# VH-VL binders against Protein FAN (NSMAF): the designs that were tried, part 8

Target 1, 98 residues: Protein FAN (NSMAF), of Homo sapiens (Human) (q92636r189to286)
Amino acid sequence: NISEKLHMECKAEMVTPLVTNPGHVCITDTNLYFQPLNGYPKPVVQITLQDVRRIYKRRHGLMPLGLEVFCTEDDLCSDIYLKFYEPQDRDDLYFYIA

## First folded at step 21 (VH-VL)

Design w2 (from u3 with light chain S30N)
Fold by ESMFold2, last read:
Structure w2 (fold): chain C 98 residues (1-98), chain A 122 residues (1-122), chain B 106 residues (1-106)
Amino acid sequence: as target 1 above (98 residues)
Amino acid sequence: EVQLVESGGGLVQPGGSLRLSCAASGFTFSSYYMNWVRQAPGKGLEWVSAISGSGGSTYYADSVKGRFTISRDNSKNTLYLQMNSLRAEDTAVYYCAKGYDEVGDTYEFDYWGQGTMVTVSS
Amino acid sequence: DIQMTQSPSSLSASVGDRVTITCRASERINEYLNWYQQKPGKAPKLLIYYASSLQSGVPSRFSGSGSGTDFTLTISSLQPEDFATYYCQQDWRYITFGQGTRLEIK
């Protein structure tokens, strides 16, 4: 498609092995975007939805806030791991990907 | 076989303190969130507190926040609950319960101890 | 806090009956609901997690259904050993239990 259809936006954190980085999530009919507020590791992280192979819901503490996205079939490290502030935002994003 | 054995319950006066222990076996203790859940005589279940596998994150019900402290010693496979400033309404059977495996999405309590009775009365 | 309200508070049924117990959340919790059985003098036992998933070792006569705010636990053919109190528990936002439903077998 020449233009992308926006499905949703929300705030989230990108989880890495040592830290979490707050930012903005945007999902369209073709891509998942994450824009970290501090610009690390880069100004925009992009995942093409057709490359997604596995997606898992994860829990953070006492709330179901995590979403782990893999573009590979068997790697242990995800391509992006998002922690949401509200569990409904996590579930909404999950349904747009799955 | 997963086993959880609570101890340390007893009779205590209001304003007193008590420390509960829960000895765990049959699973990798440090991989799981552990919980305290209580049940007043003739009443329902009330979640009290939770602690992450490493002990780095702790959580409390509002009814006990500031008075109770959850902790764990992973080298001894033991969960603790330090209860201070006890009140009559804290009278209950206290269960330890195995919770979240830090991988999945759900927080069910799949294994419970037998419970230890705490009675707070004058 | 999310309040969990069970209905009925108590019921009686005969062996072989189909029994349905309900649980309602004060706000949407999607499928994040678990069911427990507690027999007198014993610790609770997990029956159902994530609204409808049967825990290993639980008899297939137990089933769970529902999503959003309204949930049911069903016992398809009541057995004498099913005399117990049943609790629902949400895990959407922290942890809360319903007040319990006491099942008496006639």
Scores: ipSAE 0.743, ipTM 0.912, lowest interface PAE 0.9, mean pLDDT 93
Fold by OpenDDE, fold request of step 22:
Structure w2 (fold): chain C 98 residues (1-98), chain A 122 residues (1-122), chain B 106 residues (1-106)
Amino acid sequence: as target 1 above (98 residues)
Amino acid sequence: EVQLVESGGGLVQPGGSLRLSCAASGFTFSSYYMNWVRQAPGKGLEWVSAISGSGGSTYYADSVKGRFTISRDNSKNTLYLQMNSLRAEDTAVYYCAKGYDEVGDTYEFDYWGQGTMVTVSS
Amino acid sequence: DIQMTQSPSSLSASVGDRVTITCRASERINEYLNWYQQKPGKAPKLLIYYASSLQSGVPSRFSGSGSGTDFTLTISSLQPEDFATYYCQQDWRYITFGQGTRLEIK
């Protein structure tokens, strides 16, 4: 949507039970987007911020790099786990979702 | 009640080896990162090494990389620190310290052992 | 590596005094800062985690504040058992400790 206001974008990985995909995260005033570099599971993963039920900060090793986002849909496929390369990117994104 | 009990400290010559153990109880051991933190006589605290709950990930301070190896046996609720090529500057009280829950976000040391003294001297 | 600098390195105070210890990080660490108390011959004890959260069992006279690079540990009314060395510790990028602050009786 061309009317969306961009808040931030950064590099990150989407962690799934079978694979971890590197890509880019983009958050606007209305949506969270993840674009995997390999186009899997789809070219763009979109989550409407209004559908976010809860979000959790997670550590990876000795750094706070993870976010777990749960959506209101009963479809478990709507939930995502993001791993960031910089902890400040993680906290910045959390600020716009929480 | 959470308890951590270190053992294995002692006197060793430079270049020697020593293996420390930490017996844990009172919590789900395999769910937590475990750490070694040392303190030279009259000095401050220095983080040495950490290991994930499963043991799949290990971390080391630059001062001990290549010389120390952290490991754990979750069936025995025991943490280990194999120290090789010991140096005089490794002389310290070594504490085992409980780290964060695998599902957590903060990494505070909420429980510590009593410590075991390691002295490296010729 | 993130460097943690405490101030002062040592101070003297009396029972009943309000005591303040500061800790500065070499870079922004948000709230990922913890405080410990250590008495001679004993292991450290966690006082405050995540900058301002009081650890269970710790007296309410202890409090932590700050975010980003500057943090403060406050003892509102010093008790005899509070004379000890205090350390700050960051968990933003790996783990590092401040050099410690020794609190002595005046």
Scores: ipSAE 0.864, ipTM 0.946, lowest interface PAE 0.5, mean pLDDT 95
Fold by ESMFold2, fold request of step 22:
Structure w2 (fold): chain C 98 residues (1-98), chain A 122 residues (1-122), chain B 106 residues (1-106)
Amino acid sequence: as target 1 above (98 residues)
Amino acid sequence: EVQLVESGGGLVQPGGSLRLSCAASGFTFSSYYMNWVRQAPGKGLEWVSAISGSGGSTYYADSVKGRFTISRDNSKNTLYLQMNSLRAEDTAVYYCAKGYDEVGDTYEFDYWGQGTMVTVSS
Amino acid sequence: DIQMTQSPSSLSASVGDRVTITCRASERINEYLNWYQQKPGKAPKLLIYYASSLQSGVPSRFSGSGSGTDFTLTISSLQPEDFATYYCQQDWRYITFGQGTRLEIK
């Protein structure tokens, strides 16, 4: 959104059952965006921060790189699962939302 | 209760090989990263290697990479460390340690075996 | 690799003393720091994880604090069974241990 204030942006991967999709993460004061390089499932995945209900930090291998975001209280599948390349980017985004 | 029991330690000459085993019980073995951590006599702890619950991902300290191979057999609840091209500096007690459950975020070692001694000497 | 430096390397204290042990990381690790106790001839035992969370079954006289690069383990009232070597361990980037702090009871 044009009136939104950018908080941070970084590279990350979106984790799905089939593949991981490299792309670009942007978070503002109102939304989380992910733009996958290949356009799947859509050119921009958007999550409204006020809709976020649960977030979890996850480890990938030997580094704390994962973030699961749910916009529901009960679903088993996250609305987006991000794997960062740097743990500080994951923590910065987590604590901004939390 | 969680129990980890190492075996396979002993005396071996430099350049030799040895295979360590760790029998696990009291938890769902296939759900957890497993680790080897060693301690040279009178020295501190050194992480050696880790393996994912499925066995699909393996990790090594630089000091052992290319010489040691971590593996697991989930049907036998057993962790292994194949040690090749052994050197005097590999002399240590080797501990089996339970890692995280692939859901959490932190990687503390909440359970350890008793250790098995490996001595590399002529 | 992230180096973990503990201080002091050794200390002596009396039963009832308040003891602090420090651990410094060579780069920022936020709160990804764990503490272990090891008695002679035994495997290490987890005390504290994620800088300050007390492991189940560990006496409440043990506490951890710190964030970033500087961390402390505190024993509020030293007991005879606390004679041991204490290790910190980071889990931010792979895994490294501090060199240990040996605590002798006077």
Scores: ipSAE 0.754, ipTM 0.913, lowest interface PAE 0.8, mean pLDDT 92
Fold by OpenDDE, last read:
Structure w2 (fold): chain C 98 residues (1-98), chain A 122 residues (1-122), chain B 106 residues (1-106)
Amino acid sequence: as target 1 above (98 residues)
Amino acid sequence: EVQLVESGGGLVQPGGSLRLSCAASGFTFSSYYMNWVRQAPGKGLEWVSAISGSGGSTYYADSVKGRFTISRDNSKNTLYLQMNSLRAEDTAVYYCAKGYDEVGDTYEFDYWGQGTMVTVSS
Amino acid sequence: DIQMTQSPSSLSASVGDRVTITCRASERINEYLNWYQQKPGKAPKLLIYYASSLQSGVPSRFSGSGSGTDFTLTISSLQPEDFATYYCQQDWRYITFGQGTRLEIK
């Protein structure tokens, strides 16, 4: 949506029980996007920020690199876990969601 | 009450090996990262190694990589540090330190053992 | 590697004094900074975690502040049992400690 205001974009991985996919994260004033490089599970995962119910900071080993985002929809498939390569990217994204 | 008790320290020659143990109690051992932190005589604190609750992930300071191996036996609530190719600069009190809960985000050491002294000398 | 630098390396103070110790990180670590107290022959004790959170059981005269690269540990009114060495520790990228600050009796 060209009318959206871009806040940030960065590299990250989406972690699922079956697979971890590298991709790009983009957050605007209205939506959170994840675009996996391999197009799985879909070309673009979109979460409306208004649908975010809760978000948790998660640590990966000795670095704070994770975010777990839960949506209002009663569907676990709508929830995402993102692992960042840089902890500052994680905290920046958290700032725009929380 | 949380307790951590180190053992296995002693005097070894350079190039020698030593294995430290840390017996843990008072908490769900397998749910926490565990650490070794050392302190040379009259010096500051230096993080040495960490291991995840499951033991699937291990981490080492550059100063000990390739020489030290951290491991754990959750059935015995015990943390280990295998130290090989020991050097004089490895001389220190070695502390076992409780790390963060795997569901957490911060990594502070809220509990420490009394430490065990390792002396590397000819 | 993130370098942690404490200031001062040592200081003398009297009972009842307000004491401040600073810790500077070589890069921004947000609030991922902890403070410890260590007495001779004893293991370190956690005082403050996540820059400003007081650890359970620690007296309220201890407080932590700061974010980014500059942090401060404050003892509002020094007690006899507070003479010790203090360390800061970052957990933003792996684990590193400051060199320590020795607080002695004036």
Scores: ipSAE 0.868, ipTM 0.947, lowest interface PAE 0.4, mean pLDDT 95
Fold by OpenDDE, fold request of step 22:
Structure w2 (fold): chain C 98 residues (1-98), chain A 122 residues (1-122), chain B 106 residues (1-106)
Amino acid sequence: as target 1 above (98 residues)
Amino acid sequence: EVQLVESGGGLVQPGGSLRLSCAASGFTFSSYYMNWVRQAPGKGLEWVSAISGSGGSTYYADSVKGRFTISRDNSKNTLYLQMNSLRAEDTAVYYCAKGYDEVGDTYEFDYWGQGTMVTVSS
Amino acid sequence: DIQMTQSPSSLSASVGDRVTITCRASERINEYLNWYQQKPGKAPKLLIYYASSLQSGVPSRFSGSGSGTDFTLTISSLQPEDFATYYCQQDWRYITFGQGTRLEIK
């Protein structure tokens, strides 16, 4: 969306119990986007920032690379776990969501 | 009360093998990463290896990769370190150290064992 | 790999003194820095985690500060039992320790 103000973009993986998909994360002033490279489960996962209920920093192995983003109780299926390749990307994204 | 007790240290020749154990109690063992940290005589601390709560993920310092194997038996609340192809520079007190809960974000060692001495010498 | 450098390597002080130990990371580690105390023949003891959080049971005379690359451990009023070696440790990218700071009696 051209009308949105882009805050940051970075590489990341979306982790689910069934699969981990590499892709790109994009956060704007209004939305969080994840674009899996393989287009699964869909070409773009979108979360409206206003719908974010909780966000948790998580470690992945021996690095602080994870973020769990929980949406409002009415849309729990939109919850995502993002694993970043660089811990600074994780912290930067956290800054824009929290 | 959290308790970690190492055992298995001793004297071994270069090229030899040794297996360390760490008996854990006082916490939900399987929920935490566990670590080995060593300290050569008169020297500082060096992280050696880590293993996830389930045991599915293991990590090693470059200095021990290919020679050491970390494992755990959650049914026995025990952490292990199989050390093969031992070298003189592996001589150290080996500490078992409790790591982070996978739901956390920080990785501090809040509990340590008393350590077990490993001496590699001809 | 991230290198942690402590300053000074050794320090002499007296009971009641204010003591400051510094730790510098080779790269930005934000607040992922912990401090330990180790006495001769004993295992290390966690003092501070996440740069400034005081571990439960640790006296309030210990405090940690800093973020990014430069960190400080402060003992506001040195007690006899505080003479020991202190280590910083980063958990931003894997795990590495500083070389240690030996705090001895003047």
Scores: ipSAE 0.861, ipTM 0.945, lowest interface PAE 0.5, mean pLDDT 95

Design w2 (from u3 with light chain S30N)
Fold by ESMFold2, look of step 21:
Structure w2 (fold): chain C 98 residues (1-98), chain A 122 residues (1-122), chain B 106 residues (1-106)
Amino acid sequence: as target 1 above (98 residues)
Amino acid sequence: EVQLVESGGGLVQPGGSLRLSCAASGFTFSSYYMNWVRQAPGKGLEWVSAISGSGGSTYYADSVKGRFTISRDNSKNTLYLQMNSLRAEDTAVYYCAKGYDEVGDTYEFDYWGQGTMVTVSS
Amino acid sequence: DIQMTQSPSSLSASVGDRVTITCRASERINEYLNWYQQKPGKAPKLLIYYASSLQSGVPSRFSGSGSGTDFTLTISSLQPEDFATYYCQQDWRYITFGQGTRLEIK
């Protein structure tokens, strides 16, 4: 019953107001997951794709590397903000969410 | 009304130095990446350098790394380019250009100054 | 480093013609491609961003298309004020301009 179809996985960073947490992002046919690197105390972040309300592509410097995901109509707090190391990984993940 | 006005161009000998300025108005200067783009006579456009809104991040084309320094003074709404160890190949019109708004995803240059001419010649 | 190659390097056309200018990236850049017009002695002017989005104040006879590596700027009915040099510029990975396409009066 928990057989999800994996679409992609890549390295990314989760961006928060105070800190950036490196880890792995994984997207399936139903969920987006972010797992911090080993040794970090933070739990896996899980977002159900059907709950996503808004997504924004964001830029970091001279490369389009950011993705901001909201599960609410509220503009103030994203549920997750991801920074990728490669722009194609960002756009591929965007494709599976949008 | 967005305005960008470059100044400080002129004739300089190889190995010399020159400081360019760009006075900005009509937008929140500190919120935008600013850029220098140059064009040698009869040639195409070449991106030279960029600086973040705060000034905390700077970027350079390989052709100018170690010789040029981009900076900004947000209290004066002014962008600068310090050009050292100038070469004949640096001869160009230098444009100041408004770039990324630090919110969106794209890096088009929507406003440009009219440029200032730098000539490096013996 | 992404190289942008424009074709043709120069083009002669008459008022009223449909004109097509192409730009090819050395690697995939998705839609991260902008177009500029530059007249002699003037600064470049943004026409198109994100491959196909028309900049405010730009006449609708200008259009952009393409994705991936191959991009096209089209002028549907050439006007006298359109004789200029056109540049593409990628913003996928840093910033690179094409070498330019000069559009001249035939």
Scores: ipSAE 0.755, ipTM 0.912, lowest interface PAE 0.8, mean pLDDT 92
Fold by ESMFold2, last read:
Structure w2 (fold): chain C 98 residues (1-98), chain A 122 residues (1-122), chain B 106 residues (1-106)
Amino acid sequence: as target 1 above (98 residues)
Amino acid sequence: EVQLVESGGGLVQPGGSLRLSCAASGFTFSSYYMNWVRQAPGKGLEWVSAISGSGGSTYYADSVKGRFTISRDNSKNTLYLQMNSLRAEDTAVYYCAKGYDEVGDTYEFDYWGQGTMVTVSS
Amino acid sequence: DIQMTQSPSSLSASVGDRVTITCRASERINEYLNWYQQKPGKAPKLLIYYASSLQSGVPSRFSGSGSGTDFTLTISSLQPEDFATYYCQQDWRYITFGQGTRLEIK
């Protein structure tokens, strides 16, 4: 059988309407993982890349730092919304998911 | 139609102060980052400052940090630039410009005012 | 921080010419580059955003290309109203304009 292959990892924040949770993100050939520092809502948030239906680049302030990922066609709430500290990390992760 | 109208320019001595205004209409003012961009006579464009739609985030070029303050009043659809400790190098036409829509990914200036002239001279 | 360098600083051309203006960033900015036209005594006008997207109402003779650090604005057949100064502007990290390229009538 085959194992997951790591493509990249970096620091990011998970954005929700009320709070922003800093953590660690990594992307493999199969999954996107986010590990929030505070363990909320869970110790690891996992998105199977094959389930992704929509992905949008977003801007935060004067830098293009946001990435919004949906596993649904029409839901208003994203399955994960990441804010990166560096725009190149955002674009690199976008490359592996899109 | 989108309109941006600057006012408040004029002649001021070095070390003086001036407040610029920009009246906005034709779009949902509170949904957009607003900007000041200046152009010294015979020179190119220089971004000066930006403010978020809510007014909660402000940004400044290094050349004006600590001297200029951007603000907005969303109830009046008006953008402001308070300019203190003015220097000769601040002499320019100051443009009000509509920026980021707080949804997308890009920060182009799609609408500009006609500008207001600020002259800093002894 | 990011320096934008336009080339040439000035050029002369005739009506009907194909004109090319370049813009170079001091670091990678991917496609985060916009182009503006400014006529004397007027505010700048947006032509191109996101390297190659034509702004609504801009004539199709204008086009943009490039990625990374090197970008080009092209006017396929120069018209009398195109004599102006052209600026590039990056939106990757804050906002920086190029120094401008003055397009003059031969």
Scores: ipSAE 0.752, ipTM 0.913, lowest interface PAE 0.9, mean pLDDT 93
Fold by OpenDDE, last read:
Structure w2 (fold): chain C 98 residues (1-98), chain A 122 residues (1-122), chain B 106 residues (1-106)
Amino acid sequence: as target 1 above (98 residues)
Amino acid sequence: EVQLVESGGGLVQPGGSLRLSCAASGFTFSSYYMNWVRQAPGKGLEWVSAISGSGGSTYYADSVKGRFTISRDNSKNTLYLQMNSLRAEDTAVYYCAKGYDEVGDTYEFDYWGQGTMVTVSS
Amino acid sequence: DIQMTQSPSSLSASVGDRVTITCRASERINEYLNWYQQKPGKAPKLLIYYASSLQSGVPSRFSGSGSGTDFTLTISSLQPEDFATYYCQQDWRYITFGQGTRLEIK
């Protein structure tokens, strides 16, 4: 949506139990977008920020590179897990979601 | 009560090898990253190596890469550090330190062993 | 690599004094900074984690503050048992320690 205000954009990976896909993350004032390079599971994954219920910072080894986002109150499975290449990108994105 | 007990330190000549052990108890060992941190006599602390709970990921300081190998046996609640090609500058007290739970975001060392002294000298 | 620089390297203070130790990172590390206390012949002890969180069992006279590149450990009222060396440690990008601050009691 052209009317959305873009907050940030960066490279990241979407991590699932079966596969990890590299792509691009975009966050606006209303939505979180992930565009996998290979188009899987779909060309664009979209999460409305208003639907976010929980978000957790996660480490990957010796760097804080992960974000786990939940759009449900009690589900154990996250709606999206993002692994960043730079820890500052992770914290910047967290700032706009939380 | 969490306990970490290091062993295996001693005197070794330059170029020699030594294997350190750390016996852990009082917590779910396999759920935590474990670390080695060393301290040369009269000097500060230096992180040496880390290993994930499962042992699938290992990390090393540049000063020890290619010479030291960190490993663990979760069935024995034991952490190891194989030190090869030892140098005089490796002389230090080596501490075993408990790292973060894989569900966490911070990486502080909340428990330490008493340390074991390694002296590399001709 | 991230370099951590503590100031001062050593200081002397009297019982009851307010003591401040600083730690500076070579790049921004947000709040990923921890503080340790080490007494002679003993292993380090965690005091503060994530810049300002007090570790369980640590006296409330210890506090941490700061974010980004500059951090501070404060002892509000120095006690005799606080004689020790203090270290900061970053966990933003791998692990690095400051060079330490030796605190002597007058």
Scores: ipSAE 0.878, ipTM 0.951, lowest interface PAE 0.4, mean pLDDT 96
Fold by ESMFold2, fold request of step 22:
Structure w2 (fold): chain C 98 residues (1-98), chain A 122 residues (1-122), chain B 106 residues (1-106)
Amino acid sequence: as target 1 above (98 residues)
Amino acid sequence: EVQLVESGGGLVQPGGSLRLSCAASGFTFSSYYMNWVRQAPGKGLEWVSAISGSGGSTYYADSVKGRFTISRDNSKNTLYLQMNSLRAEDTAVYYCAKGYDEVGDTYEFDYWGQGTMVTVSS
Amino acid sequence: DIQMTQSPSSLSASVGDRVTITCRASERINEYLNWYQQKPGKAPKLLIYYASSLQSGVPSRFSGSGSGTDFTLTISSLQPEDFATYYCQQDWRYITFGQGTRLEIK
């Protein structure tokens, strides 16, 4: 954190096959962090931006709110799937990753 | 070849009810959001309602919420619009439109039916 | 609710002309804008999606541009079959259409 520069933060949900977990998203020049409100699967989920290999914009219903991030070239399951409450937050976060 | 064929339009009095159908073929119907879009005579297009591929999520324009119910029967490849408490301002051609593929990020209407006319008049 | 305003409401042009139709959103919608063509008595036909992506089977004389709030549909060399009404539609937050632009022969 002391060597990182914060780019943005916002509210979002982490989407899993069975449930969505609301929390807080933070992106820096080196990492993407998600802090779920319920602490599951852990107090802070971290993805190193250098490890990101694929990223896709997804739609939820009638709004473009989803972001699917893969740290692998070939896996079918994403490393994190975020649903934003506002489309602009999704597009802003996409900009900092892509 | 994608085809969408609407039916069930006609003349109805204010306060009345009507059910529209849209028969779909040429694509995997259950994989797509389906929509109703209407156009009053001499006027522009107005989005009315949408339903997810499974039917689990429905959406309505404020102008029709509480009066119209969208539904689908994936075993019959058919989209429906139940219209209740009809008003003169509901008079329009109603189009069935194929929408979001549940994979991408955009919501364009790539295929449309030819529409069915609903006239609400005393 | 996002209002979509097209300009002009109508215009006259000759075969071979370059025509430009604009669409303005009441708030920022980034690139989430689609264009349709509708001929009298017919259903709309998709031309452009995501501001600038040409739909399959649409002639290359059609192009779209813009981002944010201001968008343009351009027909580079007008053909007789292009006389129609054109609609923009946003898909950023729900769905709304512009009021239409009628393109007629001069």
Scores: ipSAE 0.754, ipTM 0.916, lowest interface PAE 0.9, mean pLDDT 93
Fold by OpenDDE, look of step 21:
Structure w2 (fold): chain C 98 residues (1-98), chain A 122 residues (1-122), chain B 106 residues (1-106)
Amino acid sequence: as target 1 above (98 residues)
Amino acid sequence: EVQLVESGGGLVQPGGSLRLSCAASGFTFSSYYMNWVRQAPGKGLEWVSAISGSGGSTYYADSVKGRFTISRDNSKNTLYLQMNSLRAEDTAVYYCAKGYDEVGDTYEFDYWGQGTMVTVSS
Amino acid sequence: DIQMTQSPSSLSASVGDRVTITCRASERINEYLNWYQQKPGKAPKLLIYYASSLQSGVPSRFSGSGSGTDFTLTISSLQPEDFATYYCQQDWRYITFGQGTRLEIK
């Protein structure tokens, strides 16, 4: 949607139990987007910010690089898990979602 | 009650080897990162090494890379530090310290052992 | 590596005094900063984590503040058992400690 206001974009990885996919994260005033470089599993993953119920900061090793996003109250499995290359990018994105 | 007890320290010559152990109890050992932190006599604290709960990931300070190896046996609730090619500057009290669990975001050392002294001298 | 610099390296104070110790990081670490107390011949003890969270069992006279690069540990009213060495530690990028601040009796 061209009417959306872009807040930030950065490189990140989407982590699943089967594979980790590199891509780009983009957050607007209404949506969170992840575009994988390889087009899998979708060309673009979209999450409406209004649907976000929980978001958690996670560590990867000795650096704070992870974000886990939940769009349901009862599910134990996150809707998307993002691993960032820079901890500041993670915290910046968290700021716009939380 | 969480308890960490180090052992294995002693006197060793330069170029020698030593293996430290840390016996843990009072918590789910395999769920937490574990660490070694050392302190030279009269000096400050220096992080040495860390290992993930499963043991699949290890981390080292530049000062000990290639010489020290951290490992763990979760069936024995024990942390180890194999120290090879020891140098005089490795002389210190070595503490084992409990780290974070993989669901956390912060990495503070909430529990420490009493420490074991390692002296490297000719 | 991120360097942590404490100030002062040592200070003398009296029981009942308000004491302030500062810690500066070489780069922004947000709130990923912890404080420890160490007494001679003993292991360090965690006081504050995540810049301002008081560890369970630690007296309320201890408090932490700050974010970014500059942090402060405050003891509102110094008690006899508070004379010790204090260390800050960052966990933003790996782990590094400040050089320590020795708090002694005046």
Scores: ipSAE 0.833, ipTM 0.937, lowest interface PAE 0.5, mean pLDDT 95

